# Ledger of designs, part 9: VHH binders against Transcriptional regulatory protein TdiR (tdiR)

Target 1, 227 residues: Transcriptional regulatory protein TdiR (tdiR), of Thauera aromatica (o87940)
Amino acid sequence: MQATKTGNASTVFVVDDEASVRDSLTWLLNSISLDVRTFESAKDFLDADISCTHGCVVLDVRMQNVSGLQLQQALSERGFKLPIIFLSAYGDAQMGAQAVKKGAFDFLQKPYRNQDLLDAVNAALALNREMADKQNEKQKHLDLLATLSQREMEILDKVVAGSSSKEIAKLLGISYKTVEAHRGRIISKLGLKSTGDLMHFVMRGSSHCSDCGRQPLPGSSPCRPAA
Short names: E, the ipSAE of ESMFold2; O, the ipSAE of OpenDDE; V2, 0.75 times the mean of E and O plus 0.25 times the DockQ between their complexes.

## First folded at step 4 (VHH; framework vhh_7n9e_1)

Design k3 (from b16 with R27F A59R W104S; at its last look DockQ between E and O 0.01; V2 from the best seeds 0.00; counts 0 for: pae E 13.4 > 2, placed apart)
Fold by OpenDDE, look of step 4:
Structure k3 (fold): chain B 227 residues (1-227), chain A 123 residues (1-123)
Amino acid sequence: as target 1 above (227 residues)
Amino acid sequence: DVQLVESGGGLVQAGGSLRLSCAASGFTFSSYAMYWGRQAPGKGREWVSGISTSGGSTRYASSVKGRFTISRDNAKNTLYLQMNNLKPEDTALYYCAARLSYTSGKYYAEDYWGQGTQVTVSS
């Protein structure tokens, strides 16, 4: 029984005020077995319960009431994480460039080749999957760390800082034996095989602060922006 | 060479009906999804209706839904479009198209178009 990897079905969301565009895109994307949801306005899209964690958005730059850029901004403010591909009319290249600067995944100018759109969608979906996987891995690491007691976390912090068990014992006012016992428990709780893996574990779970390049340990004070 | 030849277009009065045919040759017709598009004067190409390889699934543009019917005969390598209750806004060159879609590490879609048949709906 080959476990059919129920690959989390990706959904392409199409937001365009022109029905003809929505219909055409739906036919194109369905032809490659992608699920498609279409919306005729930014409002309709914003009002929709988008619980899907896997997918991308194809968004027209020019819509009658709310522009694509405005929708992008609104989505960003809501913490919407799906990659956005913009479609723009001829002459709106500047708007497309602005969209990309604001975090849009890609920009296609009309008229475009169907394959260009499919390439963009493929790349967007791939990125979204990668991001989701990374997030899941990060969450798993955090969940493991959450199993540690306060004392274990204190010891872990010192270990990561490069302190020896003897130094930790002195710093925390406990016996060497006690420190070693805690280290053993930490390794066990984190599902590690050796103390050597501890550093690798911590390094993988720590998102590099974009500002200081240092991975804040969970519970460490937010990196003060360098004044 | 892939060939798609449309026929059945013409002049019709509003409220009238036409049946378009598309004869396909030079490829395995049953392996391609088929669709109709149209181009009105001064406008871009518009998707009208599509049908799956087996004919089991059909879709229509909102503008023609309930009025047009797409069908295919794979044994005859022919695509059809029954157009009822025609309106002046349906005036366009109607194109038959074959779409090959597949996934091989990436999504691919290839389209072949016919030359089209003119449909003119008078008021």
Scores: ipSAE 0.802, ipTM 0.955, lowest interface PAE 0.5, mean pLDDT 89
Fold by ESMFold2, look of step 4:
Structure k3 (fold): chain B 227 residues (1-227), chain A 123 residues (1-123)
Amino acid sequence: as target 1 above (227 residues)
Amino acid sequence: DVQLVESGGGLVQAGGSLRLSCAASGFTFSSYAMYWGRQAPGKGREWVSGISTSGGSTRYASSVKGRFTISRDNAKNTLYLQMNNLKPEDTALYYCAARLSYTSGKYYAEDYWGQGTQVTVSS
């Protein structure tokens, strides 16, 4: 949630313990009209209000041991998911590659051209907007489902499974008329126009796996539900 | 862990038929509703057909009604999709899924599904 709504302007968060690096990155990113906020450490970054849904993080790998995974986990726990671009010196490339394998967006080995950094930042911001839109759609579905009563949720589950109102009435020990009334309330609460829309509504809300974050494509492994 | 393995896909001429199978393990298959979904290249997931725990109720997307038949064999822990009169628009990766509920709101946020089996329908 945000304490004050300021829109969806993108911010590049720079986390580096060296002031000269923070200053040079700020100058570079400002040169293409990007807003920048800088931090001396990952802890300072996590302690700050980072509630914007659009942005990315540029993080020097040498500052933190397992900071890429830890920072991503901490951001996810706070409801924000920002792409991370790691900057590494030669000799740190293995650590940067491991961070990317664990979910960082990209990694740049020093020395890098300014254009390489700008290209990576622009790509990360584009991905952030796409993922934020998808997460917002998922959250909207979950919020709508939260308006359903326990009985309405039970009925929705059976409808998605292909059960008729007659079978649902038998399974739940209630009248056919009661089932039909509940289906009508479900449609109304979910803002849908017809019973047929229920299946598509549920499918859109179930499109993510907590362990993989990927859509079902060839080679996708089964995912477990989030705890 | 839950395991869902699809098979039976392939290349088929328009108007032909295929039967897809989904072998399930790692949960009490007969206690859970199952469904088939599909994903065409460059498109999102589309729900295709669902079946109740007993197999007594089935539902179909309007695009496949009358051509596809879902069934299950609870003794063999297997879900099936008979696909008749196939059209080029049916070309997609087909996957089976199980709806596992842990809490009243969570079931609809997470499903388990397999890697899928490719169905390609040529004109």
Scores: ipSAE 0.000, ipTM 0.251, lowest interface PAE 13.4, mean pLDDT 74
ESMFold2 (binder alone), look of step 4: mean pLDDT 81; pTM 0.809

Design k4 (from b16 with R27F S57Y Y102T W104S; at its last look DockQ between E and O 0.01; V2 from the best seeds 0.00; counts 0 for: pae E 14.4 > 2, placed apart)
Fold by OpenDDE, look of step 4:
Structure k4 (fold): chain B 227 residues (1-227), chain A 123 residues (1-123)
Amino acid sequence: as target 1 above (227 residues)
Amino acid sequence: DVQLVESGGGLVQAGGSLRLSCAASGFTFSSYAMYWGRQAPGKGREWVSGISTSGGYTAYASSVKGRFTISRDNAKNTLYLQMNNLKPEDTALYYCAARLSTTSGKYYAEDYWGQGTQVTVSS
């Protein structure tokens, strides 16, 4: 019995006020074995308990009462992370551009080719999966780092900064032997095989600060812009 | 060349029935999902009903659900649409369509449409 890795099933969420569009998209997406949930309004979508962390949204730009752009904004404010593909009517190119500027994954103008929609959806799903994987990896790294004591974290910070054990000993007012002992524990706690792997570990977990290009270690004070 | 030829359209009174047929050629009919669409005057094309390769799965637009039945005969390369309890709002040019997938089958679909058959429902 090969455990079919129940890969986290991705769901495509369709939000459109036209039933015919919802039905058509459902048929199209189901034909390639995608799970689809449809919503007739932005309100319905917002009121839905969307627990799914994997998927994408196909959203019509022109809906009654609440526009697709307004929905995008509302979702953003709620920290909704699924990629959004917009469908727009002819002449709404400006709205599409705005949607993209606001972080939409893609924009398709009606009439569109079904292939183009499928391509966009698949690309969006792929991106979402990648993002989720990266987030999971990042969280794992953070969890490992969280196992370090304050002293170990201080030592790690100095090691990452390029300080030798002798220098660290002097800086922290402890013996060389003590520093080496802490280094050993750090390596062990992080599941590393050697001190050489420590730098790679830290580099992989570090989110580049957009401002200074340096990844602050968790708990380090935000990079004050150089006055 | 992929060919889809619709037939069975006509004038019918409200509450009446029609059966549309679509003869397919130029591709392996049994290997592809099929569907019906329609275009009413002044409106865009709308999806009406779809059927899987084997016929095991069928779907319908909300507007026709319970009234229309899609079916296929793979031996005859023919798609059918039984339309019951027709309404004036069902008046449209009805198109047969094939959803052809590329070899990778999972990610690509191209649609081919017939010329359509006119269905007119009078009040």
Scores: ipSAE 0.488, ipTM 0.825, lowest interface PAE 0.8, mean pLDDT 87
Fold by ESMFold2, look of step 4:
Structure k4 (fold): chain B 227 residues (1-227), chain A 123 residues (1-123)
Amino acid sequence: as target 1 above (227 residues)
Amino acid sequence: DVQLVESGGGLVQAGGSLRLSCAASGFTFSSYAMYWGRQAPGKGREWVSGISTSGGYTAYASSVKGRFTISRDNAKNTLYLQMNNLKPEDTALYYCAARLSTTSGKYYAEDYWGQGTQVTVSS
């Protein structure tokens, strides 16, 4: 069982094939106390192991022409989680539209105001923290369930299905007293206050609709079609 | 809960103008890029315009570039689309969207869409 606290180890990754740009961005981002790692190519970035890192990516689309967009596509196929901000020196509005349609966090055109870059980076980091917190809560949920014994899991499933302790005792061939002891241990292990909280706990981990697969339609619910 | 509420649609003669608004709530509006899309009757969804979190970058579909202007007011949590020189082919349900993080999203983002506001341009 492992729980972690997010937030303090954030890094801005800069991917640009021009050393002067990498240097200037490092100085700018360091000026507001952000840690920076730089990469001179898409290949170097793809080869890096950053799986346990929180932060965001500032990515030049000009690298070998549209290689920044190709990098974004490759990262998406690998399940890459960090928000991406694109920079371009040449005003490629169509590339910006493509990057945003493919899930980029933001797109800025050079020359940009330094404050606009800093604002975009801070917003991307805030998004990353929010999503890391949500994923940590989901992982904590799963970790708590993993502390349950097999019998406790069986009883939890029956409670969520609406069975009484008497019914559960009959179904599992154990005493009512034993069922009540297990229910108490489940509540304790999950950090809950009451049996009523068990339904909410289980539903938090399973309420998302992962089976929707159609093209996006107008709406505001979290049950959204997959791409 | 995330809410995106469009307004400002209506019936307009060709060559006219409309300004659409999208009121956003339930998320930190200034942290997300925003979009307008449209869907004509019997047609697929078309991306119309997008704007970065700060408003420092905008992008437009070629069919509307030069006629439509996207903007945002982060203090009011509102997205706008100024539509000028409207044409009958602009007739569609217009909706705003945000790319928000979800449990299932890559890059910590997926689209949320409003219910839309109807724009009808008569010839």
Scores: ipSAE 0.000, ipTM 0.269, lowest interface PAE 14.4, mean pLDDT 75
ESMFold2 (binder alone), look of step 4: mean pLDDT 82; pTM 0.819

Design k5 (from b16 with R27F A59Y Y102V W104T; at its last look DockQ between E and O 0.01; V2 from the best seeds 0.00; counts 0 for: pae E 10.4 > 2, placed apart)
Fold by OpenDDE, look of step 4:
Structure k5 (fold): chain B 227 residues (1-227), chain A 123 residues (1-123)
Amino acid sequence: as target 1 above (227 residues)
Amino acid sequence: DVQLVESGGGLVQAGGSLRLSCAASGFTFSSYAMYWGRQAPGKGREWVSGISTSGGSTYYASSVKGRFTISRDNAKNTLYLQMNNLKPEDTALYYCAARLSVTTGKYYAEDYWGQGTQVTVSS
């Protein structure tokens, strides 16, 4: 009985002020067994409790009252993480380009082929899944690191910095034997097989700070923005 | 070759009713979701109503909900649209379409369209 990985159901959110567009997109996306939620305005979307971590947004660039770009900005400010695909009218290619520059996943110009939309949705959902997986992996690593005592973390930092056990012993004012004991516990707590894996473990958990490219280990000083 | 032939259109007064039919041939009708669309003068194509392969699920545009009824007879390879309480805004070329959707790692959808039947609703 292969456990059908109940793949976290992805939801496509459609935001468009034209009911005909919402209806058409709903039919199209449902035909491929995607869950769809539609919204008639940016406000309606923003007011919705979107707890879904898996999905994408299909957003019209031109809406009444609040534009798609304004919605994108608002979502960004709220830390909204789902990829956004813009639908742009003829002549609004520049707006679409701007949307992408601001972090939109893609844009399609109307009229578009249904397959083009599906391709974009597929790619967006794939990206979102990948991001979620990475985040989960990162969280797992952080959780493991959180099991370390302060002393163990200090030792780990020194090990990662390339210090030998003898050097660490001197630096921390403890015996070599004590350092080795801590190293053993660290390896055990992190689920590693050898000390050699520590470096790899730490490197995999280091999310690239967008600003400095290196995420400091938990407890290390925040990356000073490059002046 | 896939063929979809619509019929049943015509001139009707506001508040009147029409029943459209779509005869399908050249493909396995029961394997395709079917839908009706319409195109009014000067407007783009609008989705009107859809029906699942088995006919177990039906869907309607907000503009026609409660007035139109989609149905299919897979034994006859025929799609139907019962249109009640017609309005001048319903005036359009109505066309039937078959949609093939495949989810094999990648989303794929292909539509086959009929030529359409004209529906004109007078005030």
Scores: ipSAE 0.755, ipTM 0.933, lowest interface PAE 0.6, mean pLDDT 89
Fold by ESMFold2, look of step 4:
Structure k5 (fold): chain B 227 residues (1-227), chain A 123 residues (1-123)
Amino acid sequence: as target 1 above (227 residues)
Amino acid sequence: DVQLVESGGGLVQAGGSLRLSCAASGFTFSSYAMYWGRQAPGKGREWVSGISTSGGSTYYASSVKGRFTISRDNAKNTLYLQMNNLKPEDTALYYCAARLSVTTGKYYAEDYWGQGTQVTVSS
C-alpha cells in the first residue's frame, strides 16, 4: 500500500453495465492502491454527488441504455471537469473517433493490455491534479479580486488595458492623485509590491480563450476568463 | 510554451508513400493523446488519426483506414504518420495536434496545432 495524503485523495470512477468488467477493473486499479467507485449505468453516475471529487472516469462507449458518448456529451454540458478515458470494443473505431473528436482524454480498444489501462489512468490522474491546482489558484485569485471596491475594479481594468494614471483620471473624472491612491490600495489589497505585479496577477489566474481553444501566449490579451 | 513542428511533406505520385513526423516540446508528451489532422484547399479541417498516450490504441478516419499508420516514440517526443497508397484526394496541409483540456464540447476546449507540412499527390 502506498501512503496517501487525505487532502489529495483521487478516485477512479468506472462506468460499465457489465459487472465482470467493473469487478476486473476494480481489482486491477486497487492493486496499485487507487480508490475506485463503480456505476452500472450512465444514469447512476449522473445522479451521484461527485461534483467536488478529484480523479478520472473510465467509460465504456457501448452501454445497454445510454452510450458512453451520450454520457460524455451530458457531462460536458454540465461543465464536468474530470478527464475521461473511453473503452471501445473491436470494430467500434467510429465511436472511438467520435470520443476523440469530442475531447476525450484517452481511449483504449478492447482487448487492451492491463498496463495500457494503468498508464492511461495514471496520466489522467496526473493531469487532473495539475488542473485542480490551477483551479485552486484561480479561486484564490477571484477571492482577492472580490475585496476590491467597484471604483478599484474600474481602475484595475484600465491599468491592465494599458491606460496611464492621467488617462484614467480623465476617463473617470477624478484627479491624478486620486488614481494613484486607488492604485496603491489595489496593490495593497492584492498583496502585491508593484504595478508590474498587477499584470502578472491578472494573467496568472484569469482568462483562457475558449472561443478558439488555444492556449494564450505570454503577455497576450485573453479572450475571456474561465469560470 | 507548447511547440509542435511537422516535417516530411512533399510532392508524391499517386500510389506513393510519405512519412510525416511531428516533434513536440513544451509539455509532457507521454501524458497526452496525439492526433493528425489535415486541411484540403478550400475545405475545413478534418481529423485524420489519433493515438493513445502509450500508443496501444489508434483510430483512423474511414477515408484513410488501411493506408495510413499512426505511431509515437515517447522517448523521442515524436509523433509519426506513415501514409501509403496515396491518392490525389489526400492532398492537404497536414498538422499534428495535442488536446490539453479536460473540458469538451461547447464549454471549454484547448487544442494545440502545429503549422503543418504540405502533402501534394499528383495524378
Scores: ipSAE 0.000, ipTM 0.435, lowest interface PAE 10.4, mean pLDDT 76
ESMFold2 (binder alone), look of step 4: mean pLDDT 82; pTM 0.823

## First folded at step 5 (VHH)

Design s02 (from k5 with V102Y T104S E110F; framework vhh_7n9e_1)
Fold by ESMFold2-Fast, scan of step 5:
Structure s02 (fold): chain B 227 residues (1-227), chain A 123 residues (1-123)
Amino acid sequence: as target 1 above (227 residues)
Amino acid sequence: DVQLVESGGGLVQAGGSLRLSCAASGFTFSSYAMYWGRQAPGKGREWVSGISTSGGSTYYASSVKGRFTISRDNAKNTLYLQMNNLKPEDTALYYCAARLSYTSGKYYAFDYWGQGTQVTVSS
């Protein structure tokens, strides 16, 4: 029904020391055809290779050997960007509020309704997907910019700054016709139709031309959508 | 156009039974997981039961487990909820919903809800 395909599947990661809770959540989430991976401890979860996975995490605030807040901190230190939903008992509301202050997506106080959990999970997955799509758009933007030569990048920077072809020619010590030829080539390489499109293209790629794809990004290759 | 049309609600005495149906159109029914939810006046929406795309997996809220049975007929594009041993607390507007599976790698959020069918259980 959607015209575009996506190369990424999402996974809901459930971390809880009680098998009955893991089983219940797995059945609930599988009922909406979501992939679920369960972990009986924070250690098992941290030992798993999930750094490049899309999805969300469902955690109990109180765990047998480590709090959910401690797990959240460890994930943050590793650069994990998954939305986290906390499940908390009545007496744990303060810990839930603290988790949100530290960047948790949501928390649900027990007893909660199944639909509240499903709504929270779907919202978290939608946010994670939106963030991933924005990151993919940024990467495609950087990849296009990386096709430009050093001279073309210099000219792009001047054009975006509002310089005329005459001014650029004078600054770079080249002819007006050479600048115009370079401008046409830049527009063509970036798949654009006009100089007005250049400004929008640069703005969509976030921030400045200083972020143009001319540096070796840490480039987590496994975090790409399936090719 | 996507449509979900519920039917089968009504008034029944405690201990009685009802069978709800949800007729789906406008999408590939067999590719969507299906649900029954309910809402009583002044209360939030409660998810009651769910069924996977093939019907191979089902789930029930603890309040209805053992009393309600969800099923689907992909050839007829219809979802069912068999409700047995009804209690006054089951009184609510019952509605069906569809969500696309993420398992296929076709990832997008999609949520269609019907208008609902009223179930009233007298004591």
Scores: ipSAE 0.000, ipTM 0.088, lowest interface PAE 20.1, mean pLDDT 73

Design s03 (from k5 with V102Y T104S E110M; framework vhh_7n9e_1)
Fold by ESMFold2-Fast, scan of step 5:
Structure s03 (fold): chain B 227 residues (1-227), chain A 123 residues (1-123)
Amino acid sequence: as target 1 above (227 residues)
Amino acid sequence: DVQLVESGGGLVQAGGSLRLSCAASGFTFSSYAMYWGRQAPGKGREWVSGISTSGGSTYYASSVKGRFTISRDNAKNTLYLQMNNLKPEDTALYYCAARLSYTSGKYYAMDYWGQGTQVTVSS
């Protein structure tokens, strides 16, 4: 009897059109207590509900009807976040270079040792756990920002831009005392002690770029119901 | 506290050799693809070499292929670049970068960057 703990457990997704390969990889990965789910085709994998699942993907670059690179592109377009390990016979160095350049976690060329595959899978699962931890911290950051009023958010934006309380008061047409009161409430709501902490806080939980435009940050993730 | 710290740069004559090191800390090094890039004054960034998470696959720019060798030691969280038969045009600031392998990316979309180590090759 296998001990089972249901939760955010990691799964290794194996995509290969050869049953013998899927079976061999399942046996190997199960031997170190990793859960495996196999797929016969890229279509089966894309049609499966694996959104918000933790783990990694192991797939061949040369599958029937769809190349592994095409599958990687389709997953990227869907916002898929699991690390991908490519397996290839015959040393497709150009395909391997392209896969890694486009964000593949690793590319293993046959003949590879079983230990090399196990090392790659374990590293990919460790990365996925690290990314989940970062996403949790980002969500906590966004949830705190969501507690700010519209005025508090306006003041936060100007403080981050380097404006003094006197400058903010003039820009927003309110009193210096009112700005100082809002700054105190912002720092308190975000659980901080100072303006220096505030700058660090704003930079920590979100990746923001000029090309992304100015959008409100939602307090929800794609994997959690919106309030 | 994520850090990438390059070392091993310096002044060398054409035809000489240097070995660069990049010491990584604050993240799971073995889970990241690693890259060496370079930038000469007034020029854009150029990728030089890349290595997969296991070290099983390596990639080189045509300008350095056959002369440079990238390697990594996951137990020591260190990336290396062995540079042989250096040319004056190899003069640049060399920096390492780490990328989440499943994250699509232009060179500037790397997750972590080092500050660089200067390599100067005299003619």
Scores: ipSAE 0.000, ipTM 0.198, lowest interface PAE 17.8, mean pLDDT 75

Design s04 (from k5 with V102Y T104S Y107W; framework vhh_7n9e_1)
Fold by ESMFold2-Fast, scan of step 5:
Structure s04 (fold): chain B 227 residues (1-227), chain A 123 residues (1-123)
Amino acid sequence: as target 1 above (227 residues)
Amino acid sequence: DVQLVESGGGLVQAGGSLRLSCAASGFTFSSYAMYWGRQAPGKGREWVSGISTSGGSTYYASSVKGRFTISRDNAKNTLYLQMNNLKPEDTALYYCAARLSYTSGKWYAEDYWGQGTQVTVSS
């Protein structure tokens, strides 16, 4: 029994200019205990603070004043990565195809079965949770590295490059005892048990994606203040 | 580990038919929209057809609409592409694809492609 929902709960964002559609989707989604927030326009949705929310978006491929495809583009440009499920009218199958080409998670043609929409939403929420978990693990790794002092980072770099404590002491102009103390502190700060674990830790964290780090500010997640 | 294994390709004369299959494993097949793409010699990859999670919605590229039919069997974790009235310009390596992970800064999932199955249509 879940008495209260936390800030980590998933939300389904419904963007549609027709009140009857927003009401129907809210009722359906609430029937399986999903939280819903509705918006009558793309502008209202874009103006809302959703940067710290996990979830998915359900929207029509056609909207007054702004198309669903234009909304998708604007959200992408703002760095938000919520899966989008497009809804299309019977005659709009071609626009559904365009949404898929532009990266929609799923698409449904009206009239759809309620279970098809619920399946699409549940799948989108599962993907969003998986992506958030992966990003949290990466951020945890970066946060641990951020606890290291400048000197500790210099020593870590040389350890990874294969230098001995004696060689590091000579290169940095400090005592062997000081290098050993720093190595011990690095291991402790990173939650590791040995110097062999340092190689695995650094190699694991060195997997950089040129696009994957663009959304969060350097040293922060979307839900954290900038460092 | 995610695996997509295509089969059913081959050599066929213009006007002929082929049925492609894609066996999926390593993810919950019934929870993802599925796609067929192709890559012709000397060309980039292009999307051919797509099917929603339930199978209730499909789309087709203009070049294949009316000739190809996409379908899925969620109980068997299998995606199909029925190809009728094949033309020489349909000659390509055909790939099964799923969008499993979202790329940061984009509103689309990362595309996962199988190894492909070769379709050759003689004139």
Scores: ipSAE 0.072, ipTM 0.506, lowest interface PAE 6.2, mean pLDDT 76

Design s05 (from k5 with V102Y T104S Y107F; framework vhh_7n9e_1)
Fold by ESMFold2-Fast, scan of step 5:
Structure s05 (fold): chain B 227 residues (1-227), chain A 123 residues (1-123)
Amino acid sequence: as target 1 above (227 residues)
Amino acid sequence: DVQLVESGGGLVQAGGSLRLSCAASGFTFSSYAMYWGRQAPGKGREWVSGISTSGGSTYYASSVKGRFTISRDNAKNTLYLQMNNLKPEDTALYYCAARLSYTSGKFYAEDYWGQGTQVTVSS
């Protein structure tokens, strides 16, 4: 029943102006041991202190004053990474098309089958966990690269390009012994065992620049931090 | 490694029918909502139809409602669009699409589109 692994608690955020809908969704989701937080309006949700967590949003497309589509845009602009499931009273309406265009993960027409909602929520939570795991691995790679000095980054770039320690020594105007020492420190700092491992490490973490001319800042959150 | 491959397009007379297929690979098809878009000559892409993860909910653009039917076969990783009572204005390149990830900042979601299949409706 209880999670034994760290950092895997899931929360389903329900945004709907109808209390009966919030109550029924809370009951249904709690029946499979999911934590639920409900909000009567988009404003209430945006004003909430939502930290980085595993979860998803269940959102009515038609709400008083602010539409669910407007909330989706606001969340996107603020950098939120939670998948959104839209609930609509009119499945064939143009609002369904707009929800998909604005980044909806899934959508359900009222009245929906309970199992369809549970399937959508479980899929959204699985996606969120997968994305969090990938972002954490990417951040770990960036943090490790950030431990390298500028000289170590220069040497790493040349090693990855296939240069020998003797060639690097000549290019950088330093001794062979100094290059070998730096290579050892790079391998150690990145938690690797060989030069071959360096190639795989760089390829996994380098989606933009192989030269790593930009130094990432360690400790940046993958999601919006609590204010 | 994500691939969406459309097929089933062709030339058909007004009032005719075509069935489009989209074969998906490189992701867990059953876990994502899918949709069909189209691009008519000289125009931007237009959203045509969408289907939820389970297949229990569908959406259609007003221009195709009642004439087109979207469906999916999660066991075969295939998306379908049954097009009936085709009109000359339905002439377009038809794409299937999936939203497979969410990225913060400018891009909240990444859309993947196939290469498309051409549908030409003669009058």
Scores: ipSAE 0.163, ipTM 0.591, lowest interface PAE 5.2, mean pLDDT 76

